# Designs tried in a protein design chat: miniprotein binders against b1l550. Part 44

Target 1, 279 residues: b1l550
Amino acid sequence: MRLPEELLERARDIHSEAPSHRIKLDRVGSFGLKVPVEFKGFLLLAEADVWVSLPEGRRGVDLSRQVEAIYELSNPPKDPFSLCREAAISLLEKLNYADSSGVSIRFDAPLQDGESLKYYGVEISSIASDEIINKIRVEILGMTACPCTAELIRAYKSSEIAATHTQRSLGILEVSTKAEHPDPDKLASIIERAMSSPLRTYTKRPDEGGLVIRSLSNARLAEDVVREMIHLFLEEFGHLPEDTHILAAVRSMESVHMHDIYAERSFSLDEIRKEISSH

## First folded at step 6 (miniprotein)

Design De1
Fold by ESMFold2-Fast, scan of step 6:
Structure De1 (fold): chain B 279 residues (1-279), chain A 94 residues (1-94)
Amino acid sequence: as target 1 above (279 residues)
Amino acid sequence: GEIRVTVEIEKDGKRIRFEYVFTSPEELEKALKEIERIIRRKGADRVRITVEASSEEEAERLADELRELAERLGYDEIEVTREGNRFTVEAERE
């Protein structure tokens, strides 16, 4: 049912009214929107959040204008990075009372894995004010093998390849930069290369055996994985602006414990370069 | 080589700045198309694009492409300035 538009002339403009308390809000918006995106030849269903800052003297935001900003830019589908940046800019133009705007887009990214596909998590955002700050978080599962138990078994049996426990570990790389978003496939590759071995969607028995042997021959602590991720990141993305901020983390779902092991390091490119050069 | 592009656009006194850092020609082409779309949709009064590359010749070539882009977008006053391997293209409408 559609009500007569004549009622709009008589209705109060609630959003423009003064609030009960003069308090600024940092993020007000539409969350959990479904948007189509085009990613490396795939049409994917992504989820988007859009928001703006709300000044202390204004009661509410124009939520329909936020949805229009995403809608206009997502039809036809485009790459999620351009969509994220362009939508954040558009929000500031459509909602002139806002000091800042933001857009986040999340999706599962397909990655070629032999004859099949596997998926990893991607969340990107762009926050616009007088500058635009781009952020990307990539999460992908890999395998780690415990070097401590491997060493004990080696000492006990003097075996060529030590037996040890293996587990799934979640690798995380998060990058915040004034430059455009880094390529998530490259971030996922860095994470997988830092692990004892990658995981696969499908393996036949000979391939599975090879994966296990690779993992056992490359046993790594969560701490080792984080350090290797940082090293590989600097090789691939050391050209980013020096004020770029990175979080590298691993959560190892230990198969022999009721709890997980977690290791992380956050840093700016400027900070880490000084640290490495001082040692 | 590495290419850095900084874009600053202004409309009705409101400015937005964003950056690109490229290691491949394909990335550059995609970014230039995005820059063009943003400028066209915003109807910017003033645009300032700074390009910096490890090669002076490469930076100058890109600055020329950006000057031509500003001309195609209808800007009346276009100025290109150089500081070593850094070129800045400033465009505005009267």
Scores: ipSAE 0.204, ipTM 0.686, lowest interface PAE 5.3, mean pLDDT 85

Design De2
Fold by ESMFold2-Fast, scan of step 6:
Structure De2 (fold): chain B 279 residues (1-279), chain A 94 residues (1-94)
Amino acid sequence: as target 1 above (279 residues)
Amino acid sequence: GEIRVTVEIEKDGKRIRFEYIFTSPEELEKALKEIERIIRRKGADRVRITVEASSEEEAERLADELRELAERLGYDEIEVTREGNRFTVEAERE
C-alpha cells in the first residue's frame, strides 16, 4: 500500500518538535547496519553504527539521513578507515543541529597464516566535532603457557620437555589518536609476537606439537604479555602524537581454573615515556 | 615529522571545522582526496585550510598543493599567508 504524497503536507514534523523534557542526548543513531568494505584486497561484510548528538530542544533525529550518509559512501565499497572518517563528517553536514557525530565499523580481518588465512577482530571509529578522533581496537587469540607451574614441576622432577598448562589468551590493543588509524595487521602482529605462540586455523599433528613446544619454551604470564605488547607498540608506533592513548590488555582463559586472568594498562605516549625513563 | 592540517568550511553562514594529524606522506595524500570530496559535497562558499609541518619547506609545498586544489574547485579569491612553519590557504567564491 502506497500512501499519497500529499499526506506529507498535513503530517506533523515530529523530529523538529520540542521534546517532552529538555534534555540533551549524546548519541542517537542507526546501529547494526550491514555495509561492504574493501580491506587489503578483500571484500568484507562489516557492521556499522552511526550517530549524532541531539540538542535539548529537538525531539528526534532524521534517521533516514544517517543511513543515506553511510550507504552513499559505501557504494562502491571502500576501505573502512576512509568510510569511517567521511561518514562522520557527512553526518555533521546532513544534520546541522548536531554538535558531534560518530561512526564505528566492525569486521573480522583476514591475516595470512602460512598457506591459509586466519581472522582477527577489528573495530574502528571516527568521532567528529571541531576535530576528528580516530580509534581502533584489535583483538586476536594466541597461546600462553604458565611459567609458575613449569618452575614448580621442574623443581619437583626435571624432564626433557617442559611441563605446564597452556591456554588460549585474547590479546587486545586499542589506540585513540588524532592521527590516522594505525594499520590493524601491525597491531595484530604485535599481539601475536607478545604471546607464547600464535594460534593457527588448522594444524596437522606435527604442526600442533610444534606450537605446543614453542609455547612451553616461551612461557609467559598475562602480565608479561601486556608489557611485551607495550614495548613492541612503542617500537612500531612511537611516532604517533604524544597525546595518543593506548589500551593494552590480555585475557587468559586459564585451563586449570573456572575463571580467567586479566591484565591491562592504559596510557598516553607522553605518560609511558616519562614512566619508562624514571626509576 | 608530524603534519597538522586544519580545514574550516563555511556554507550559508554555517561553519564546520576539522583537524587532521598525519605522520606519513601516504596518509596525507589520502586525506587530501578526502578533503576535496568533503568540499565538493558541501558546496562551500568559503574554505580555510591551515597546514603546519615540522619543516618550513614541507609546509610550503603542502600549501601550494592546497592552493592548486582550491583553484581546481573553482574558487575566485585565493590567499596564502605564512606564520613560520604554518601556512594558511583561504578561498572564497564571489
Scores: ipSAE 0.000, ipTM 0.487, lowest interface PAE 10.2, mean pLDDT 83

Design De3
Fold by ESMFold2-Fast, scan of step 6:
Structure De3 (fold): chain B 279 residues (1-279), chain A 94 residues (1-94)
Amino acid sequence: as target 1 above (279 residues)
Amino acid sequence: GEIRVTVEIEKDGKRIRFEYKFTSPEELEKALKEIERIIRRKGADRVRITVEASSEEEAERLADELRELAERLGYDEIEVTREGNRFTVEAERE
């Protein structure tokens, strides 16, 4: 049922009224929107959040304007990076009381895996004010093998076999920059190369054996993986602005424990370069 | 080598600035298409795009491409300014 439009002339404009308390809100928006995106030749269903800042003197946000902004820009589907940046800018245009706007888009990204595909997690954001800050977070599973147990078994038995426990480990790289979003496939590649071995969607028994032997021969602590991720990131993305912020982290789902091991480092490019040069 | 593009767009007195930094021709092509879409959607009355490249020749070529983009978008007043390997394209319309 649709109420008569004449009621709009008589009804109070609640959103533009003064609030009960004059408090600024940082993020007010529409969360969990489904949007189609085009990513490297694939049409994917992504999930988007859109928001704006709300000034202390305004009671509410026109949420329908937010939905219009992203849906207008998502038809036809476009790459999620452009959609993210363009929608953030459009939100400020449509909602002129806002000092800032933001858009976050999440999806599972396909990676070629032999004759099959595997998937990794991607979340990208753009936050617009008088400048735009772009953020990307990539998460992908890999395998790690414990070097401590490997060394103990080597000492006890023949060094001809590498015996230790292995587990799935989640690698995380998050980047915030004034420049464009880094290529998520390159971030995923950095994470996988830092691990004892990558994981696969499908393996035949001989290939599975080879993958296990590779991981056992390349045993790494979570701490080792984080350091290697940072090293590889600097080689690939050292050209980004010096105030670019990075989070590198690993969560190792330890097969011999009831709990996980976690290691992380947050840094700016300026900070890490000074630290490395002092070592 | 490395290319930096800084874009400032203004509509109804509100200005937004954003930046690109890349080294590949493919990334440049994508950035130019995105810049064009943003300007068209916003209906910007003023645009200022600054391009810096490792070589003066490369920067000048990119500035020419940006000037042509501004012309295609219908801007009435287009000005290109140079300072070494830095070129700025400023465009305005009513």
Scores: ipSAE 0.005, ipTM 0.442, lowest interface PAE 10.5, mean pLDDT 83

Design De4
Fold by ESMFold2-Fast, scan of step 6:
Structure De4 (fold): chain B 279 residues (1-279), chain A 94 residues (1-94)
Amino acid sequence: as target 1 above (279 residues)
Amino acid sequence: GEIRVTVEIEKDGKRIRFEYRFTSPEELEKALKEIERIIRRKGADRVRITVEASSEEEAERLADELRELAERLGYDEIEVTREGNRFTVEAERE
């Protein structure tokens, strides 16, 4: 049922009214929107959240303008990073009472690895005010092998390659920067190279055996993986602004325990360079 | 070498600043297209783009490209200023 447009002239403008309590709200918006994006030749269905700040003197936000902002920019589907940044800017223009705006977009990214495809998690955001802060989080599974058990078994059997337990480990890199979002494929590559071995979507027995042997020959603690991730990150992204903030973390799903092992380090580029140069 | 581009866009007295840092020509191409789309859509009153590169020659070439972009976007007053390997393109419309 469509009501007559003449009613708009007589209806109160609820959103522009004073609220019952004059309290500022930090984030008000439309969450869980489905948006198509184009990522490196793939059309993906992503999930987006859009929001703005709401001043103490205004009762509500124009939610339809928020959806319009991202809709206009997502048709035809485009690169999710540009969509994120451009939508955040557009929100501030369309909703001029807001001091800040934000957009987050999440999706599973396909990664070509030989003849197979695998997927890793990507979450990006852009928060706009008088400047734009871009954030990206990449999560990808890899394999780790325990060096402690490996050495114990090697001592027992005097073998060159010791048996040890292996497990899936989740690697995490999160970057917050005033510069553009880092390339998520490069972040995923850093995580995988820091692991004992990457994981595959499928393998045949001989290839699976080779993967396991590689992992056993490159046994690493979660702590080792985090340090290697940081080292590789600095080699690839050391050009970012010095106030760029990074979180590097690993969650190891220990096959011999009922619980996980977790290691992390948060730092700014300025902070970590001073630390490394002092050693 | 590293290339740094800083963009400031103003409309109705409100300014937004954003930045790019990259080392590849491909990344530069994408950044310039994004900058153009943002300026066109916003209908900005004033734009200030600062470019820094490891070489003065490279920075000057990029500044010329940005000046041409401002001209194509219809800005009435365009000024290019230099301080070493940093070039700033300021564009305003009536």
Scores: ipSAE 0.517, ipTM 0.835, lowest interface PAE 2.5, mean pLDDT 86
ESMFold2-Fast, scan of step 7: ipSAE 0.408; ipTM 0.793

Design De5
Fold by ESMFold2-Fast, scan of step 6:
Structure De5 (fold): chain B 279 residues (1-279), chain A 94 residues (1-94)
Amino acid sequence: as target 1 above (279 residues)
Amino acid sequence: GEIRVTVEIEKDGKRIRFEYYFTSPEELEKALKEIERIIRRKGADRVRITVEASSEEEAERLADELRELAERLGYDEIEVTREGNRFTVEAERE
């Protein structure tokens, strides 16, 4: 059933009315939208959130215009970074009462892994006002090996490669910048290189043995992994604006404990360079 | 080397600014296409694009490409200004 459009002439414009309470809202929008994106030759299903700020004098947001904005820009599918930035700009233009707009897009990114693929998590956002701030978060699993237990075993019975416990660790890099989004494959690479070893989708016994030996020969604390991630990030992305903010973190799912170990550091490029130069 | 592009677009007195940072020419082509789409969709009255590169020659070549883009988009008044290795393309229509 479709009601007559003539009813629109008699209906109140609820969205433009004054609200019950004159309170500004920071984010009002459509969350959990399914959108196709093209990422490095792959057509992927992503999930998007879109929002705008709402001034204290306006009751509601034109939600249909938000959905139109992102769907117009996602057909045909395009790269998620351009989609994110262009949609944020479009929202601010279409909804002129808003002071800011934002878009976030989440997906699992494929990464070549020998003859197969493995996947890592990507979440990006763009927030537009009189400038645009871009944010990206990359999460990928790797392996860590405990150096403390390795040293204890070495003391007990000396060995060229000491036995120790290994576990899956989740590495996290989050970057907020006025520059374009950093390449997530490069962020994932930084995380994997900081670990004791990367994880594989599939290994045969000889390759699996090599991976374990690599991990044991490169034992690292969660704290070591975070420091190495920061070091590698500065080598690859030191050209970004000095006010770029980074979060480097690792969550180690300790195989000898019922709990996880977590380490993190947040910093701006300006802050970290001053800290390093003072040592 | 390092290339920086700053884009400012204005429509009905409202201005938005965004930046690109590159280390390769391939990244630049992708950004130029995005800039073009944004300008066309917004129907911007005025556009200001500033490019900085490690070499003056590289910055000048990029500024020429941006000037051609502004001409292709139908802007009536286009001005290119230089300050060392920094070039600014300003375009507007009535």
Scores: ipSAE 0.198, ipTM 0.682, lowest interface PAE 5.4, mean pLDDT 85

Design De6
Fold by ESMFold2-Fast, scan of step 6:
Structure De6 (fold): chain B 279 residues (1-279), chain A 94 residues (1-94)
Amino acid sequence: as target 1 above (279 residues)
Amino acid sequence: GEIRVTVEIEKDGKRIRFEYEFTSPEELEKALKEIERIIRRKGADRVRITVEASSEEEAERLADELRELAERLGYDEIEVTREGNRFTVEAERE
């Protein structure tokens, strides 16, 4: 549009006016922004949400200033962790009426898989107030094999490795901490190691057979996978602050059912250590 | 070993705190550059950085590097205090 800039001098400052109702809002911002990021040597197109809190006495947020903040920090592209933290801090600086700010960045992360690449989901956020809380969520598909059906088939037919149904299972690890974001590749590795077997982007018939046999030889319930993910997480990341909060979950897309099986556990590091030491 | 760094930035009475944990020299260098960028952009009046390392030698080396960073950023008053393997660097602009 080609409106004269002089019109800005005659227009009311709507954002600074009193609202229709004196109600605080927790998150007001720009959602679904496309932002380039640099992740482990790759230039990726990420999707970002930016927001701030809005006090009860102010009608609106300067949304253009939010977009400017993340745009300035994303050019040239940088790693999504630094972008997330720096943008959250910058929002509080630029919008001084806010008592908190947040930034979330989502992308598919490449992971080396033999001679090919596979991808897993990453969502990173930083929420700034009088302290900064960093969150990361990693999701990756793996394979599970049912031990219950395996036991029935083994009992029915003499076999060293029992036949059973296998299915894709989505493993989820989410971490909230005052420390830096954990390395998503390490979180993805934990999830894959907890599964009956990882999935591959590309396999030839002999490799596919081997992967199936591996899965059958390592049959696990969704509950087993969650417990193993927690165990492996504590070995790798047990050094994080005591108030670090973790969600470990598995959604098994059961090949013999019209519905999925889901298992999860959320905990703080302090909580889980006390639980384990009580045994 | 594990190194833990806590950064507290204060400007116009507003305080922001964040933490870093790392085990490699590459991670350390990236964290220091990020800390520098945040301090410069925030324009902090006062900065407090606390480091804890598995050894006193490691913590002392890192504290010296952080003191040099504070000097490069133009802070007038820089104080380093030690309690075992924990070092705190406090910097202020006068």
Scores: ipSAE 0.005, ipTM 0.467, lowest interface PAE 10.7, mean pLDDT 82

Design Df1
Fold by ESMFold2-Fast, scan of step 6:
Structure Df1 (fold): chain B 279 residues (1-279), chain A 94 residues (1-94)
Amino acid sequence: as target 1 above (279 residues)
Amino acid sequence: GEIRVTVEIEKDGKTIRFEYTFTSPEELEKALKEIERIIRRKGADRVRITVEASSEEEAERLADELRELAERLGYDEIEVTREGNRFTVEAERE
């Protein structure tokens, strides 16, 4: 069933009306849209949120215009970074009452792992106003091994390789910058290299044994992992603008506790350089 | 070497600025296609693109590609300025 277009002439334009309260809203939009994207040779179905700012004098946002903005740009599928930036700009142009627009796209990024695939989480956004700010968050699981328990067991038995508890740890790198989105594969690599060992989708017993020995020989606290992630980030992405903001975090799902251990550091590139140079 | 490209697009008095950083020719080609699509969609009155590379020869080559892009987009006032390894291409419609 379709209602006649002539009804548009009689219906009130609710969105253009004055609101009950003259309050500006920061983000109003369409959330949970499914859009195809092309990432590193893979065609993926990503989830997208699109939004705009809403001025205090306007009751609502034209949601159909938001959906048009992203879907027009997603056929044929393109890389999610270009889609994110172009859609944010398009939203701002299509909705002239908005001061800012934003697009967020999330997906599981495939990562080649020998003959199999593993995955890591990616969420990217672009926020457009008089400038474009690009944000990316990468989350990937790795393994950590406790150095404290390893040392105690080594001392107890005088073993060359000490037993200790291991657990899955979630590494997080989030970057907000005026430059292009950093390559998520590089961010994922930084996180994995900071861990005691990476996780695998598939291992045979000899390879699994090697992975365990590797983690035990490279025991790290969550605090160690965060510091190493920051160090590796600066080596790879220290060229980004000085006002680039980074969040580095680790959530360790401790096998000896009923709760998790969490460590994080937020900083701008300018801030961290001054801190490091003071030593 | 590392290459930095800053793009400023103006339409109806509003300016949007964004930046690219890359190290490979393939990344450059993708960036140029995206820049072209954004400019065409926005119908920009003015475009200012600044490119900075580790070598003067590399920056000059990129500035030439950007000048040609501005010509293909129909801009009639194109100015290229240089300061060392930094080139700025400014394009404007009359």
Scores: ipSAE 0.005, ipTM 0.475, lowest interface PAE 9.9, mean pLDDT 82

Design Df2
Fold by ESMFold2-Fast, scan of step 6:
Structure Df2 (fold): chain B 279 residues (1-279), chain A 94 residues (1-94)
Amino acid sequence: as target 1 above (279 residues)
Amino acid sequence: GEIRVTVEIEKDGKVIRFEYTFTSPEELEKALKEIERIIRRKGADRVRITVEASSEEEAERLADELRELAERLGYDEIEVTREGNRFTVEAERE
């Protein structure tokens, strides 16, 4: 059913009215929108959140203008980074009472894995005010092997390859910067290279054996993985602005415990360079 | 070498600033297209684009491209200023 447009002339403009309490809101928007995106040759279904700040003197946000902003820019589908940045700017233009706007887009990114594909998690955002801040979070599973148990078993059996427990570990890199979003495939690659070994979607028996042997020969603590991720990140992305903020983290799903091990480090590029050079 | 581009666009007294850093000409080309789309859609009154490159020659070449872009976008007043390897293109509509 549709009501006549003529009723719009008689209805109060609720959104423009004064609120019951003069309190600013940081994020008001449309969350969980489904949008198509083009990512490295793939058409993917992504999930988007769009929001703006709401000043203390205004009761509500025009939510229909928020949806218009992202949908106008998503047809035809485009890369999620340009969509994120352009939609954030468009929101601020369409809703002139707002001091800031933001867009977040989440999807599972395909990654070539031999003759098959595997997937890793990507969340990107752009927040616009008098400047634009771009943020990306990449999560991918890998394998770690315990060096402590490996050393004990080596001492016990005098084996050339020590047995030890292995487990799935989730690697996380999050970057916040005034520059463009870093390439998520490169972030995923950094995480996988820092692990004892990557995980595969599909393996035949010889490949599975090789993966296990690689992991055992490259045993790493969660702490080792985080440090290696930071080292590799600096090699690949050291050109980003000095005030770029990074979170590097690993959650190891320990096969010998009922609980997980977690290690993390947050830093700015300026901070970490000074720390490394001061030893 | 590394290239840094800082963009400021102004419409009706509101300014938005954003940055790009590149090591690849292909990445730069994509960014310039994005900048052009944003400026056209916004109908910006003024734009200020600062480019800094590892060489003065590269920065000057890029500044010339940005000046030409401002001309194509219909800006009436365009000024280019230089401080070493840093070039700033400022464009304003009448």
Scores: ipSAE 0.028, ipTM 0.595, lowest interface PAE 7.0, mean pLDDT 84

Design Df3
Fold by ESMFold2-Fast, scan of step 6:
Structure Df3 (fold): chain B 279 residues (1-279), chain A 94 residues (1-94)
Amino acid sequence: as target 1 above (279 residues)
Amino acid sequence: GEIRVTVEIEKDGKYIRFEYTFTSPEELEKALKEIERIIRRKGADRVRITVEASSEEEAERLADELRELAERLGYDEIEVTREGNRFTVEAERE
């Protein structure tokens, strides 16, 4: 049963009314929307959040117009970067009372790995105001091996292959820029290359042994991994605008502890260049 | 009474329309700042703003404020037309 459209002419426009308290809200929106996206030849089901700022004089946001903004642009499915940027701009056009808009899209990205596939986490966003800021966060698991325990056991046994504990470590690269979103596959590659070894979806016993030996021969502290990620990032993406902000982080799920080890560094390209050039 | 403001922006042959309804001077000040930001952001070649208020005097004051806004934004040709309590401000760059 649909109610008569004539009721819309007589009903109060609740959203346009003055609120009970004149307080600005930073983000009001539709969160947890499911949207299809095309990513590097794959059709994926992504999760999206859309929001706008709400001025202190307006009671509510037209939530149906927010959903329209992203769904109109998601059919047929398109790449999540264009969808993110275009939807953020569309939100400001449709919701003229807003000072800013934002769209965030998250999904698990497939990555070809030999004869198998593995997956890494991607979250992208675009925040629109008088300019547009694009943000991307990539998270991928790798393996680290402890160099401290390796050195202690080597001293004890004088072995050419150090025995030490290994663990899964989560590498994180987050980039905020006025330029287009960086390629997430390149960010994932940077993270994996900084680790003691990558993880695989499938290995045969000889290959598994090889990954373990690689990890043990390339033992790295979480601090080592973060520094290497920054170094590799600058080699690949040093051309981005100087006000680009980066977070590089590692969370090591220590196999010998009941807690994790965490290391991070936030920086702008301008800051890190000055720091490096001071030597 | 309600105050209604309709803004039409033209840029590169594309038209965008916005509508505002408000009842207080504080809401009006916010709406004017919002209109200015939208016009600046889109770099509009032509703008048409229509104001309708409960009194002719109120509508005329709003039209004057919008004319001043168009002048501050650097529009070369500004025309104000009136029909009762409705005023339309048209501004163009040549």
Scores: ipSAE 0.000, ipTM 0.090, lowest interface PAE 22.5, mean pLDDT 79

Design Df4
Fold by ESMFold2-Fast, scan of step 6:
Structure Df4 (fold): chain B 279 residues (1-279), chain A 94 residues (1-94)
Amino acid sequence: as target 1 above (279 residues)
Amino acid sequence: GEIRVTVEIEKDGKKIRFEYTFTSPEELEKALKEIERIIRRKGADRVRITVEASSEEEAERLADELRELAERLGYDEIEVTREGNRFTVEAERE
């Protein structure tokens, strides 16, 4: 049950018509597509957005060509990095009126966590024009403990282990580069190592006690976490092109406040090296 | 050591440029397969691949692999140029 293809002969070609207003659009596409991807041995269901630029003289985009571009490349499932880059290039090939194309793929990445798995957020993008820019964003939860309150409690009364408030903190690393996407597991590792302690999907009492003691013994401000993330990033990924852009951020869900605390720094590798060398 | 590969492909006067930075043989293998797929799908008229490594010997080895890839893909005009530890492979078809 489908309408005959010969109806296209009588219907107007809406997409190729001049629009009511001659205005260029930056991103027009199919958003929220479900695609299978293979990530480090796991077959995952990911969500994808695909888009192209639309010139001021053209009314619409061939949406079916966009869907074809990503689905042709997703069967059989492949790694999301190659899928992202190849689909962005394919979009420009299939839609020759476009100046640029883009693909974003989002999924929850599994990470070994003792006897279980935990998950962290990954969003990968590739934007193609006369060059390809690759972007990756990793978000993972960890724990922070307040050093200020720890110091006050220590001063108030002696204690071998400082008492202080702890809270969940979301660490964020975003990288935009002309080189291939950085390994998200390495980015997640950097975030977790910058925290007072990592979080677990499942713990028993001895493990819970250990994580709490670790967090209390490694108290860090949101500002401390961001600086440590940047330091660790430079150790692992300082070899990327100088114009690579990084965002490092943490959002601390403060257990003693009705609000969150947020700290962030954006920089290029060229910029941060000049800043560090000036000290 | 660290290796940087820059790929520029052209079809019907339109160019796309992308880069790889790697230190392992597995990364190289993955990159070469991706480069081959992209070139083959696009049917590129011209390909320019630049390899820069910390070692001249490593860069030359990679340039040779890229030249062989261009030959395999059917390019009839292939030129390799060298400037220190940087090698550029340019391939065209008529």
Scores: ipSAE 0.013, ipTM 0.569, lowest interface PAE 7.2, mean pLDDT 84

